# VHH binders against 8-oxo-dGDP phosphatase NUDT18 (nudt18), part 5

Target 1, 325 residues: 8-oxo-dGDP phosphatase NUDT18 (nudt18), of Danio rerio (Zebrafish) (Brachydanio rerio) (q568q0)
Amino acid sequence: MDSQSSILEENLEKILRGEGLEFDSVAEQVDPVTLRKNVCYIVGAVIFNSKEEVLMVQEAKRECYGRWYLPAGRMEECESILEALQREVREEAGIDCQPITLLLVQEQGPRWVRFIFLAEETGGSLKTTAEADDESLQAHWWDRKSPLPLRAHDILSLIDAGLKYRRNPWFPVTQPVDFPCHVVCQRLFLTFISSRADADDRLWLLMSNNNTSHHPRLPIVVSFRTYISKAVSKLIEDCMPSSYISVHIRGILGVQHNGRIPGKTDGICFNTLVLLENTEEGAEIGSPPSLETDCYRWQEVTNQGLKAKIIERIKDGSVLPFQSL

## First folded at step 5 (VHH)

Design p44 (from g02k with Y115F; framework vhh_8k46_1)
Fold by ESMFold2-Fast, scan of step 5:
Structure p44 (fold): chain B 325 residues (1-325), chain A 128 residues (1-128)
Amino acid sequence: as target 1 above (325 residues)
Amino acid sequence: AVQLQASGGGFVQPGGSLRLSCAASGRTFSSYAMGWFRQAPGKEREFVSAISWSGGSTYYADSVKGRFTISRDNSKNTVYLQMNSLRAEDTATYYCAAGSSPDYLSEYWDELTAFDYWGQGTQVTVSS
């Protein structure tokens, strides 16, 4: 009814703003994530000064000794993603920082996730060679043009993404929000758009029929023994295996994590925007793909303002990028 | 950037041996950890073996421990996988990989996530 539609609309608007929702319980028997055992979260910082020089640190690690990289490192137990970012920048570069936004989430599956931030310097002092330690030898502002021996060239695209966002933001500020989770999972904003020449676009979302809660639920998929991106494909194959479908992960709407709570809370929930295009022969024009399961249903979004916001984010790609490596 | 090319695969009877080679191009081969992974048809990629930049540390999946030996020759920019006592279950495409994030190796030597650069595969078929 109307009350259920109102609750759904409120929840959708929260997700679109990068806010979180209480994590729904997952019935699957999946081992909880444990840092340093079965999952690795990396944080990295892209920080520019007023001259658009980028903050670099000189590696002290044996295998990459003397080479330069962005301030980056692994998240530790009892630490939020933002706390990990600020700690790594302080330890490696001597600089205090504040995040502006997430720039990029990358996976090298099944259990390696990297969070790249655009951040601003707020204090501290640039680490000098006299302060060299096991974390780094020194920090420097790089003009991005002078020769500099890099640990790896993967950071060049990260620096470029930061510069692009700084000059012309193309998605809303997206920051991790504090919500505990015990697995790596995605809450899917799984969309189908119908466009007709004589009518406004229509929009559907895939909804869970598992109503153990009084609130309407978006599907949740757990990443287990596979890439985060592959968990979405598995859901599609499970519920519409006979359909000719193109699956497009548009990006991440939000990141939920709270590693500060002791015991089994180092999981992450990504609020993921996905577009389905139905390429099925003989498919009815304007209808989402038929479902071969009772676990899910299609729900039309009839609120005109909310519908327009969602369709615009999809068509413009105005969403935090996600890359599978 | 590192370019990797795996070779040495082929057909072999159970109990036989093969040696795979992974040739790397790039100035910094000796600073990378190297690994071997395999993927059987219809299955996910799985870890097989890894070797540190110096060759001083080696790691093996339980399924291959005692049968496979990883080694490297930094003067030739090559990593090797000597496979002995091959079984039908070893049938897979074998991939070599290089890790550019050595500070994670102590946590992830046995995991796919430790490696950033991947080569083209070489097919190994163990059948009677």
Scores: ipSAE 0.000, ipTM 0.171, lowest interface PAE 14.7, mean pLDDT 80

Design q02 (from g02_5T18S with T113V; framework vhh_7aqx_2)
Fold by ESMFold2-Fast, scan of step 5:
Structure q02 (fold): chain B 325 residues (1-325), chain A 128 residues (1-128)
Amino acid sequence: as target 1 above (325 residues)
Amino acid sequence: QVQLQESGGGLVQAGGSLRLSCTTSGRTFSSYAFSWFRQAPGEEREFVGAISWSGGSTDYADSVKGRFTISRDNAKNTFYLQMNSLKTEDTAVYYCAAGSTPDYLSEYWDELVSYDYWGQGTQVTVSS
């Protein structure tokens, strides 16, 4: 219709495909995050062989010495998330790998984030005890049934998620994209759906009114001293204080990071799908909640194809899982 | 609930040594990371050193590396800060602290530990 509407629709389609958008300035001025000072990113791999045995490594670290775990480790400066994944798997297990998809993003506060990948073996050879070093003692393919002293049982759910995805994918392949960011933040697909008997569903997105950009913008929320999930809830409570509306993070549509760019670019931007739901039993809400601020506005999605795509992703839960620990 | 009690502070001359101790009671000693912090008059609280729940890993502030050593004795439910080659700049109230991380994230104790339990502090004064 107009160039602004066309740009919005193109940007929404890009995010739905797992592509990135340039990071815009945030309203709140916060200091950039720095790896090993105030943020820690972990990459981990779920890798199966043709027998559905899972790749395991034997820990060399004092705290968990001799116990078995998935290949995992800290992301370093000046590398991408995928480079960190391939390096950790090579260092700990001796094999080369290629990521298939992100399976899960987990957080514990804004300081610690773990990216779990489903990946496949592309080369190398299993690390043997003769090759033991500070990274690991050895690697092996685990049948998931034989007794094995695990460092922790949290990985069992990660292995199960990998098996589930491998057999029947329920969300599209989602890979990190190389866009720099200086903070830990979320770009929100914050949605409200109105459903009525004898009528098509209507869909609204929350949009930013900041007017510093020539293009319509989705809201960005910065995680600082709070859980990533709590930062979203706080924004909603500040903009539309209602005890009858709950906020649900459905999952992540995309992950943006580029640690290779010079400067303070250790941040991450998540493109996050969020649903507002009516919490009152039997209550019906035909329009989105009134806003108590001029910083945001509701934008109805009237393009029927785009509306259908967004609603389907929400209703099916067809989106990368996100968990707070 | 964990309770912490410091002892061993006092007045010492520059170049001297002191050993601070922190006795823990309540919850299981080995499930926690333990640390020392200090606060000089008019300054912010500063991290000094820490020891992991297993006793296998230690971490120190750059200002004290090579001079201070943290250690633990699980049989006595006590951990220590051995301070050698003391400088006037080390004058501060020293606090012991304890915190925990989930067992499955114990490798990340230095990033994830939340110091929820604090001692009341012990004064260390280093004279010229």
Scores: ipSAE 0.015, ipTM 0.435, lowest interface PAE 6.6, mean pLDDT 84

Design q03 (from g02_5T18S with L112Y; framework vhh_7aqx_2)
Fold by ESMFold2-Fast, scan of step 5:
Structure q03 (fold): chain B 325 residues (1-325), chain A 128 residues (1-128)
Amino acid sequence: as target 1 above (325 residues)
Amino acid sequence: QVQLQESGGGLVQAGGSLRLSCTTSGRTFSSYAFSWFRQAPGEEREFVGAISWSGGSTDYADSVKGRFTISRDNAKNTFYLQMNSLKTEDTAVYYCAAGSTPDYLSEYWDEYTSYDYWGQGTQVTVSS
């Protein structure tokens, strides 16, 4: 029992630090994801200079020719998320960069995902009009105030998010880590908090029983034919169909991907923080929602330090933002 | 959320023209990108063309470039495939598809990942 609790606690600490865990097997009913067949990943960079001017690229493509945008592009086969980011910035802007943190993950289902990074310039030189090619016409540091014909205004909120983080970080540095995965999935920190007068908050996590397995496992939900956010809701409907609950996706604790392994799939695992609140009439404040299945169980987090860390991330919203478009 | 209905299919002679229509029902026609796919008997389904939600960007399969034009009419909740200089090889069931893809991402559309909703298909037969 104590040994199993120690293993669970170590794994939870690893996820909270943005580290990866070995990916558990998923049901074979879901086809593996592959770039350019059934999944599309976009990377984008928000890069500021010392004057808080943001790096912009002038589009060379026919449909948006001459308009300006953040350095961004599609991930290719046999590269990691960070390699895709560095390649796109170099190709479009001439700049070498290093990522500081993920700022935002966006989904446009089914299976379109965009990773927006805050990054810093480490070398290279701004692409000039003399270097214009099919990737871009030139790059420029934009003061964010002067008139500039933008390809789309969606980047304004991305730039604002980068500026906010740069000035006052509200979540820990979060970077993709190299772990192979064959599907788009979420490993869920699905939490319930009980508050009492004159007592410390209590915390529960939903755990998978996996056919009476003795191994402590967090639930994994696969996003094959639906939005990533909808996969969480489907799990809740399946295990708590009669419960009156509010579901809050707080954000992402970590991203696992390994595109560099030849012959492997382009899957991603998001470590996702979710808060459940029981709204059932007459329900006890001290009780997590009742489960209508034997596939899952509630596990109380009794380690005081670990409990405090998880509750703090939830209450402060100290997690990488996630948006469904 | 979105339902698609094709019309305008039929029999046409080689060298002729035909316009397919896809009418959508649902809350926000203007927020969706639209595409046409086709499938000939015994063949794989293939991409034909796409148009962004703003109408500002279009893409076409190499086999139809210069002959087919995709367009949209947001006031009528309808998008079209204008097919000119038809060939016997264009004989197929044509499907319309919709996905919620922002205009700025039209160049990153994936024919396998962007489409949440599909029509039932309409037959186009090109006689020699």
Scores: ipSAE 0.000, ipTM 0.254, lowest interface PAE 10.6, mean pLDDT 80

Design q06 (from g02 with S106A A114V; framework vhh_7aqx_2)
Fold by ESMFold2-Fast, scan of step 5:
Structure q06 (fold): chain B 325 residues (1-325), chain A 128 residues (1-128)
Amino acid sequence: as target 1 above (325 residues)
Amino acid sequence: QVQLQESGGGLVQAGGSLRLSCTTSGRTFSSYAFSWFRQAPGEEREFVGAISWSGGSTDYADSVKGRFTISRDNAKNTFYLQMNSLKTEDTAVYYCAAGSSPDYLAEYWDELTVYDYWGQGTQVTVSS
């Protein structure tokens, strides 16, 4: 084992724990993203009280006036994702809160992203009708059974996800970490598993050969004005175009953002867990797809503990869910 | 594959009315939203109004509420912006836009990032 392999293993362990890595330079030259111009981030909160009643706010906006929804709103300039969450909950519901974990990341179209959190009440007072303003009319703890006119039923699955996590967490606590980024991108745990009935599972990761740090690096893909999920498919088409490949985005291992750093730092880096399956009939079952480029290589994970952790996260789906709307 | 074409722009005196039309070609779905944005000289592009594919949901910028009305004729694949009580401040190039955004995200229809398809723009000039 050389020093480069040791550094790689340390970095993989950090990402698996939901920690971040400094943003590496990318080969593709793309313009930095800017809030309100070419990227929009939404935060939303699922908060339960001791009775498992969920925090709801009554909409003040004309198109959904008087209807109920989860506390949610846009991230503003020069705030972190967590600061945006706490501000929205305070403005709409009067409650102070602390995040427990991200529950779900959703995307719609190019560069619209919604972060849904499970959070807990830490103080404040429920907003009353006497305090009604442009943010909301009032807040209420909903028993989830009594009739309540909802703005939309999309939140019912979000509430259900929060209940399931609260009772039996199926992935580790995952919170945004403060690392600046200029683009919306993914750092990929792009995995291939070789499984045979008579042998232990083998695990392979796609690694970048083209980096200036002289250390092994995971691939980084930038969103090209399309769904974030499609950027992964483009990388695969570029490096293994002749292969019969099925691509499964398992989920998000970590979220890196720091909009408080001066400069163009409205970007986000997702650490994304991806599983490749070779669908070619008659293909050799024990080997990852051949690469038609010198830019990437397959690296076998031979550290038994690290290999077991990664395979378990894949097979159990123990990763923050990611959904394209 | 959706293409948008504006028409109806021109010169109008303050206090007057003007109706803009946006004709859509190509397939659109029930998840689509349609909008008007405008850009005054030296300013950024700003939201004016939006309408759902069904016409059941609308949203407007505060500066135009009560004066402008957005509507859609699904049979003609056209949506409209009726502009009443025009002010000199309404002078701008008006753009129509379309994108996939369901009704329950109507709060975000004022974001440029919601829209995949854009028209070329039509000039509206309001004289004093």
Scores: ipSAE 0.192, ipTM 0.595, lowest interface PAE 5.1, mean pLDDT 85

Design q07 (from g02 with T58K S106A; framework vhh_7aqx_2)
Fold by ESMFold2-Fast, scan of step 5:
Structure q07 (fold): chain B 325 residues (1-325), chain A 128 residues (1-128)
Amino acid sequence: as target 1 above (325 residues)
Amino acid sequence: QVQLQESGGGLVQAGGSLRLSCTTSGRTFSSYAFSWFRQAPGEEREFVGAISWSGGSKDYADSVKGRFTISRDNAKNTFYLQMNSLKTEDTAVYYCAAGSSPDYLAEYWDELTAYDYWGQGTQVTVSS
């Protein structure tokens, strides 16, 4: 139906802009997550001054006492991801900040997620040793070259990513949006591209046959007990078990979270861009893999502008990166 | 893929000592962290201590620092909690846990979510 196609196109445009969609459906058997009991969220900040020195904090925690790291810490109850970021930077470094964009989402299973932001200083005063407390001993602007005893070298790639984005952004600004969710889940842009030498690329999206919804829906997978990659692969295995395909998770288009009601809104919904490539010999180049279920269908994207936007994001890797640890 | 079994709990007088053991079966890797948590009657499960695969990194809850020591024997697939100067408030069911967590995330080893595998628990009762 035309109205359903226009609703789908509107929803796809919103997700591509980093906006959220109402999360009004979840599997009946999935229990809500609760912060610090069965999920842990970490925020971290890459902040540069005008000289491209990066904000560092000296650790007060026993396991890394006296060593330097990026401002980072746990999200607390009753706050959004952005509120957690601003609180951690203020507590550890003494400065006020505003996020520019997410730079990276990391996971260690679906119960542990770290959000790394590129952010900018907007006020406050750099924390001094006279202000030392349990959060940090002091903060300093690091030239990235002078010897500094780091807690760990994992942040060097984060600093480099922030510097690269600051100089030449390769994906659109991506910020968490304020939509409540009670589970950790992925809404999938699960794509198949058909490329013929003599024709324009065709694009297909996997759609859920949701009998209770009056509008087209993208598949939602709950990743509470598994990695994002494993949850996506399980969905594909369930609907295309006889297909020989490679799954390529391109990255995150958006992050939805509220956090303001503890135990009720501690979940996160990731809008995730996934590319399927058919690897079977003699595979049809003009069609997506056959589905062995009536729970899902392939929907061709025929709107030329929307199709071009999605294919470009996929081919250029113009998407917020994610990493499994 | 990993299973954990505690042993060594029991009844002890205040000021005494106990050593808990946690035997692991299945695959564990250099990226694994191992920990002890405890749960007193009517309370939430709380962190006690953690150790890296190599034994090079350790962390303890403030309430047990200086009294408890965590250690590993990778050849025996076992890690230990040596509890000295026990107090009545140390009375709890003690659980061992294991999970894949890089050493650079050690500050988060006190989170329940750092651990994928848990033992059944062993009772420690400190009298007097």
Scores: ipSAE 0.236, ipTM 0.616, lowest interface PAE 4.5, mean pLDDT 85

Design q09 (from g02 with S57K D59Y; framework vhh_7aqx_2)
Fold by ESMFold2-Fast, scan of step 5:
Order: structure tokens, then sequence, then C-alpha cells
Structure q09 (fold): chain B 325 residues (1-325), chain A 128 residues (1-128)
């Protein structure tokens, strides 16, 4: 294995472990995002006690006053995603918490992202009505059965996801890692699998043919005016516009964010696992779609251990879920 | 790619009424949530009112609740702010805004960052 193949495999292993890679400069100049001016990030917590009762907060906001919801709120400037989570839970519910894992990332385009965590109580005291303020009126442990006026029913699926993960995790613990980024973007594990009845699966990754890089690079796509999911479609249109392809965003392998310097580190990089499948019957047997550009190439993954790990994550859906809404 | 154009601003006496209109172009009107914000001299932009993409939910700042009404007319690609019982404190530049947001997940209708497209603003002056 040459030096470049070794570096690629090391970088792929890091991403598969949920670790970050330094964000490279984009080919074209793009405007940085700035929290609370042109991008909004929300954090929410699913927290269970020993009885599997879920932490709920009674809303103080005018339009949902008195209704119950998960502890959730908007990220502030100069804080990380995890700091925002711990602050919101403390402000609204009175307790200290530690994140166990991200459960779900949702986007509501073009520049709205919500991070839902499974977390555990580590201290503090449950907020009472005597402590009511603009953040919340009180907090309670909900048995999930008793009638409770909810602000919205979207949290029921979040609570179920948290309970499912708590009982039997189906993807690895995934936490935001501290890496500065100035745009909202995705680093793509864009995969194609060839499966034949009498042969082992073969795996290809789409790679960038950037001659300015001394190391192999995965494609990076920036989302500025469209849904994050649509940035994947743009890449496919750029490199294989004539292909009959179905695109499956399997989920997120990692989340990179810093947030410490407003206007410079308010961006996010998602390491995103994507599966491409041919939709046209019999047209291309066992090969990835032909590329109509010299900007990208297909790289076969021949390292058997790495190949097996990636294929397993794809087939099992063993990745942090991502939803475009 | 939504263009917004305000109209209906002007000078009005305290206790009077004005209706602001915001006409949209460039995209399917029904896919957007709409909002009004205002900015008084020397202050930051503040939320006034919002209407969901479905028209099923409306939101108002406490300072205007009961006096202002937001509505939309999908057939005309226009949404409105009916302002009644105007006070001198309502004097501001009024901005219309549009954002794409599924109604059931919207919890930040009063945040500037929820809106991607903005009009240029229309002056409302309420004299005593």
Amino acid sequence: as target 1 above (325 residues)
Amino acid sequence: QVQLQESGGGLVQAGGSLRLSCTTSGRTFSSYAFSWFRQAPGEEREFVGAISWSGGKTYYADSVKGRFTISRDNAKNTFYLQMNSLKTEDTAVYYCAAGSSPDYLSEYWDELTAYDYWGQGTQVTVSS
C-alpha cells in the first residue's frame, strides 16, 4: 500500500469512529454562516429516570403557554452543541445532565437544524413552580401514559427512539466533535455496492480528483440556500447527470462543530453515509455509474476489514438518523 | 428565491387603523410561512406576527395581541397585517418576511433566523 492509500484508510477509519477531519477550503469562496443571523440550531434532550419516565418541561412561551415538551432550545453564540444542550436542560428543568449520544438530526431548510440527544441526569434539582421564569414554568417526570397537554406530538417519536436506543443501541455512540467549520456542509461517504449471487460484495467510494490536495479526499458539498439533503442531489447531478440512480441517505457518521467564534466557527460539517443504487434494470451489471466529469473518480475499497465495516453500517442502518422535513 | 414587496404604510393618527400588504413572487406562495417584524429608530428588529404555511396557526407579540391580525390570501400571493387601535409606540419600519418551515416543528416563529427572505420595509408613523 502506498502512502496515499494508507492515509485514505486511516481517515476513513477515523470518520467511521465518529472522529473529525480538518475542514479543507472549498474550491469557490462561500459566505460563512453566523448563528442567529442566517442559521439557527436547536438542541433537545430525551432524559429518562430509573423508572423510564421522561423529563418534560412546562412551556412559558406565549403561543404554547402551559403545554409540555422535551427540554429544548436555541443555541447561543460562543457555545458548542453540547454546552447548549447542558445549558437548556439546566435553565428549563433545573437538572445537570451528560449526553449519552445524538439520537436524531433534523433539518427544516434551508438553514435550520435540530439536534436531539439521549442524555442522563447527573445532578441539580427538578425545577418547581416556585422557580417559574421565562425559560419554563416547571419540570416533571412523565410516565408516558397519564394525560399531559403537549405543545406538539412530534416528540412522541423522539421519546420512542430514545427508549429504543437506551434498551438496545443500534448505532454507535455519536457525539459532536470540536472542529471549526465556517459553512454548513457534508463530507460524503458516497457508496456503491456490487452484489452478485456467486461473488463477495465489492464497494466503491466517490473521491475528489482535486490536484491541489496531496492526500485523497472525500467530496465536500456546501448547503447555503437549499436543504442539506439537496446538496447530495447537486453532487450527483454534477458528476452523473444521465444515470438512473436512487439515492439513499443512510445517516450521519459524525458531526463536526466548534461554535466558539461567531461568524468564523458557526458552521457544521456532517460526515454523511450515502448509498447509490442503479434503478435501470440490467443496464450496468456490477459496476458503479459512469461519471460525466473529471472532477471525481470511483475508488474501490479493497481492504477487506474496512470494506466489511462500511457495508455492515450501510446494510444494518447502523448510523445516526438524519431527517429532512 | 422569493421576492417580497410591502405596501400600505404611511401616517396615521393614534387610535386609527392601517392594513399592510406583502406581495410575494418567485416561488409557490403556499409553501411558505410569513411574518411581520418592525424596527423603531435606534432599536433592533422585533417580532410582530406570523402565519403558518397552512394558515392554521397565527402568532403575535404580546404588545400587539388583540390589536393586530395577520392573514394570507394564497390566490393573490399576498399576506396582510391589519393594525387597529394604533399607538405612537407602533411607529416603526415594518418588514415582511418569508421562511420555509413545517408547521408542526415550528417553535421559533419570533426569531429573525427563521426567515430567509425579507422585504425592503415600509414606514408606519403614528402621530399623537
Scores: ipSAE 0.000, ipTM 0.266, lowest interface PAE 12.5, mean pLDDT 82

Design r02 (from a04 with Y110G; framework vhh_7b18_3)
Fold by ESMFold2-Fast, scan of step 5:
Structure r02 (fold): chain B 325 residues (1-325), chain A 124 residues (1-124)
Amino acid sequence: as target 1 above (325 residues)
Amino acid sequence: QVQLVETGGGLVQPGGSLRLSCAASGFTFSSYAMGWARQVPGKGLEWVSYIYSGGSTEYQDSVKGRFTISRDNAKSTVYLQMNSLKPEDTAVYYCARDLGYYDSSGYYEGFDYWGQGTQVTVSS
């Protein structure tokens, strides 16, 4: 059974490094997601120059005409998340850029996901008013102090997050990786930690019970009928409904997307880190919540190095942030 | 020119039913997701239900099992069948089209065009 344990540990290490795994789990029977029909992905860029001025674009749209915002826009057919980012920055600001890291993933409702990047300028020329078009009127570097009429103030927290990461990164560089997926789903690192003053911390992961599989698998949940955040809660309610537990989505370990084939690869798989806290008085016993299903089992992580890495990521919050709007 | 026209609102007693209709024009109806949202007194505008171009449906938790969204592409009409109505369902109900197009702004709210609204009052 050492070979199966070794494969699991290798896969966990890959996910912790922000790498992907093949989407080979049986998802519930759902229609594939398709851009412009039933799912919308937004990309946005936080880009600083050497003076820590942030790249801003002046909106050309009638509804927000003349107001300023970060370079941002909707992903189009046949492009990856990174290609969408580079296209939007070039179209709106005239600048060529490269991503440093994903900074934040946000969701709103059952169909909208926004990817915010910290990125750096690699070339191009700042768009001027002489170059104004339907994409934007101009771009400039904002000192973050001078009065500037913003389209919306939501970007102020995004700029602050970018500055914080730029000065002192608190999670590893996390980039989208090229793996096709046809649905929006999550591969869950669903964790329980037992901490006692008289013993080392113990760690459990929730594992899928697939009787036909020769490889241990993490649970996969599809966000078919609900928000990404609610899909995790629904799984927990289904497998441990009588448990007194709190659910904490710590963040995203990785983002898997391809986007090259409309209606086939417009899906996303998030590798999601979740912490369960037992609120029962019996939490001092140090065992994970009892499961009321045969679909899943608790697997203790006994590899000391791997256990330490996972617990560190959880306790330090060293994970790409995820936010429901 | 996109237009959405709601009908079917009215006064109904608790436990009663109403069917809202939304007649759409000015776009290729079958290519767009459609939805219903409501403005509840003392609350903001809240989403009620979506129907995607492929026919899949989504519902707010408080209306699941009571409301059914459907569409007739030949008539360019979306419907909301409301059963087992409660006083808290009292609101102005808006039909909305999801454009799914917010390119340079980085902001997405699920509706781009709204109807005029139809009042639903659940009271005894």
Scores: ipSAE 0.000, ipTM 0.223, lowest interface PAE 11.8, mean pLDDT 82

Design r03 (from a04 with Y101S Y102W; framework vhh_7b18_3)
Fold by ESMFold2-Fast, scan of step 5:
Structure r03 (fold): chain B 325 residues (1-325), chain A 124 residues (1-124)
Amino acid sequence: as target 1 above (325 residues)
Amino acid sequence: QVQLVETGGGLVQPGGSLRLSCAASGFTFSSYAMGWARQVPGKGLEWVSYIYSGGSTEYQDSVKGRFTISRDNAKSTVYLQMNSLKPEDTAVYYCARDLGSWDSSGYYEYFDYWGQGTQVTVSS
């Protein structure tokens, strides 16, 4: 219906701006996630001073003693993602900070997620060796050129991403928004672009056929015992198993989390942008893949402005990056 | 609330055998991986063996073929059967519950609860 289409379009615009929507579960048989039992969240900060030196901390851990890394650590019970970030930077580096944007979301194994932020210094003072404790030995501004024994080299690409964003942002500022979730889930912008030789591309979204009162009928996928990326692939395999298609998670449009009630709100909802591509000789032609289920349907996006925005985000990669490690 | 209680440590001669037991309480035992780690006096902690909730096992290279980890979910107990003991096996042995989580740089066995430890001495 027209009014339903208008509500959907408004909600799609909100998600494209990085805003949150009320969470409503579509699966009833799913166990809540709980920090320190079945999920682990890591926060890390890329912070530059006016000279483009990056904030580093010297590890106090036995396994990595004396090696340097970005301020980073495990999210604790009763805190939000941003509270965890500010706490870790303060504990390890002595610095007060505020986030500019998420730079990257990474996953490894089931239910390990790392949130990397670009942030700026707002106060405090660098932690000295006189203040050494079990959190860190000291903090230092690294020129990125002088020899420095690193805990791991994975942070070099994170630092480079921060510099690139700082100089010329390629996606909109994306920050966690305060919405409670009890599971790790994704609200999917699952897209198919239908190409014709003589016309503009057509855009299709996968829609849920379930009665959803507060959400725009986008599919919700819950990670039961798998990677976030595998949950998306499984949904696609289950609804279009005979199709010759490739699945690309383009990135994250938004992150919803609360965390303040242990065991009750330790979940996260990602608004995830996904592109399906026809793998037949790399040519994208025709209509979207046939669905082998009544649970979902393809809906064409006919609003020209909304269509253009979504296709632009997809083709330019103008979206918060997501990586499976 | 969570408790892990080790028993079975003691003095044995080289080539002997010993069985350690760890009685768990305060959580749903069958849902968690369990591990054994050991510490030589004045040295760091060394992982020995894991048993996953599904029953699969892993062993540190120096104990493969000599040690066997097992569990009894009905009794909420994990065991370590140690055969062909060597003087180098002398250590305090700890039972631990493994959450299977990751640290800031990637995968890490995260032991969130530990027993008090039991001394194993291999000497004549």
Scores: ipSAE 0.013, ipTM 0.285, lowest interface PAE 7.8, mean pLDDT 81

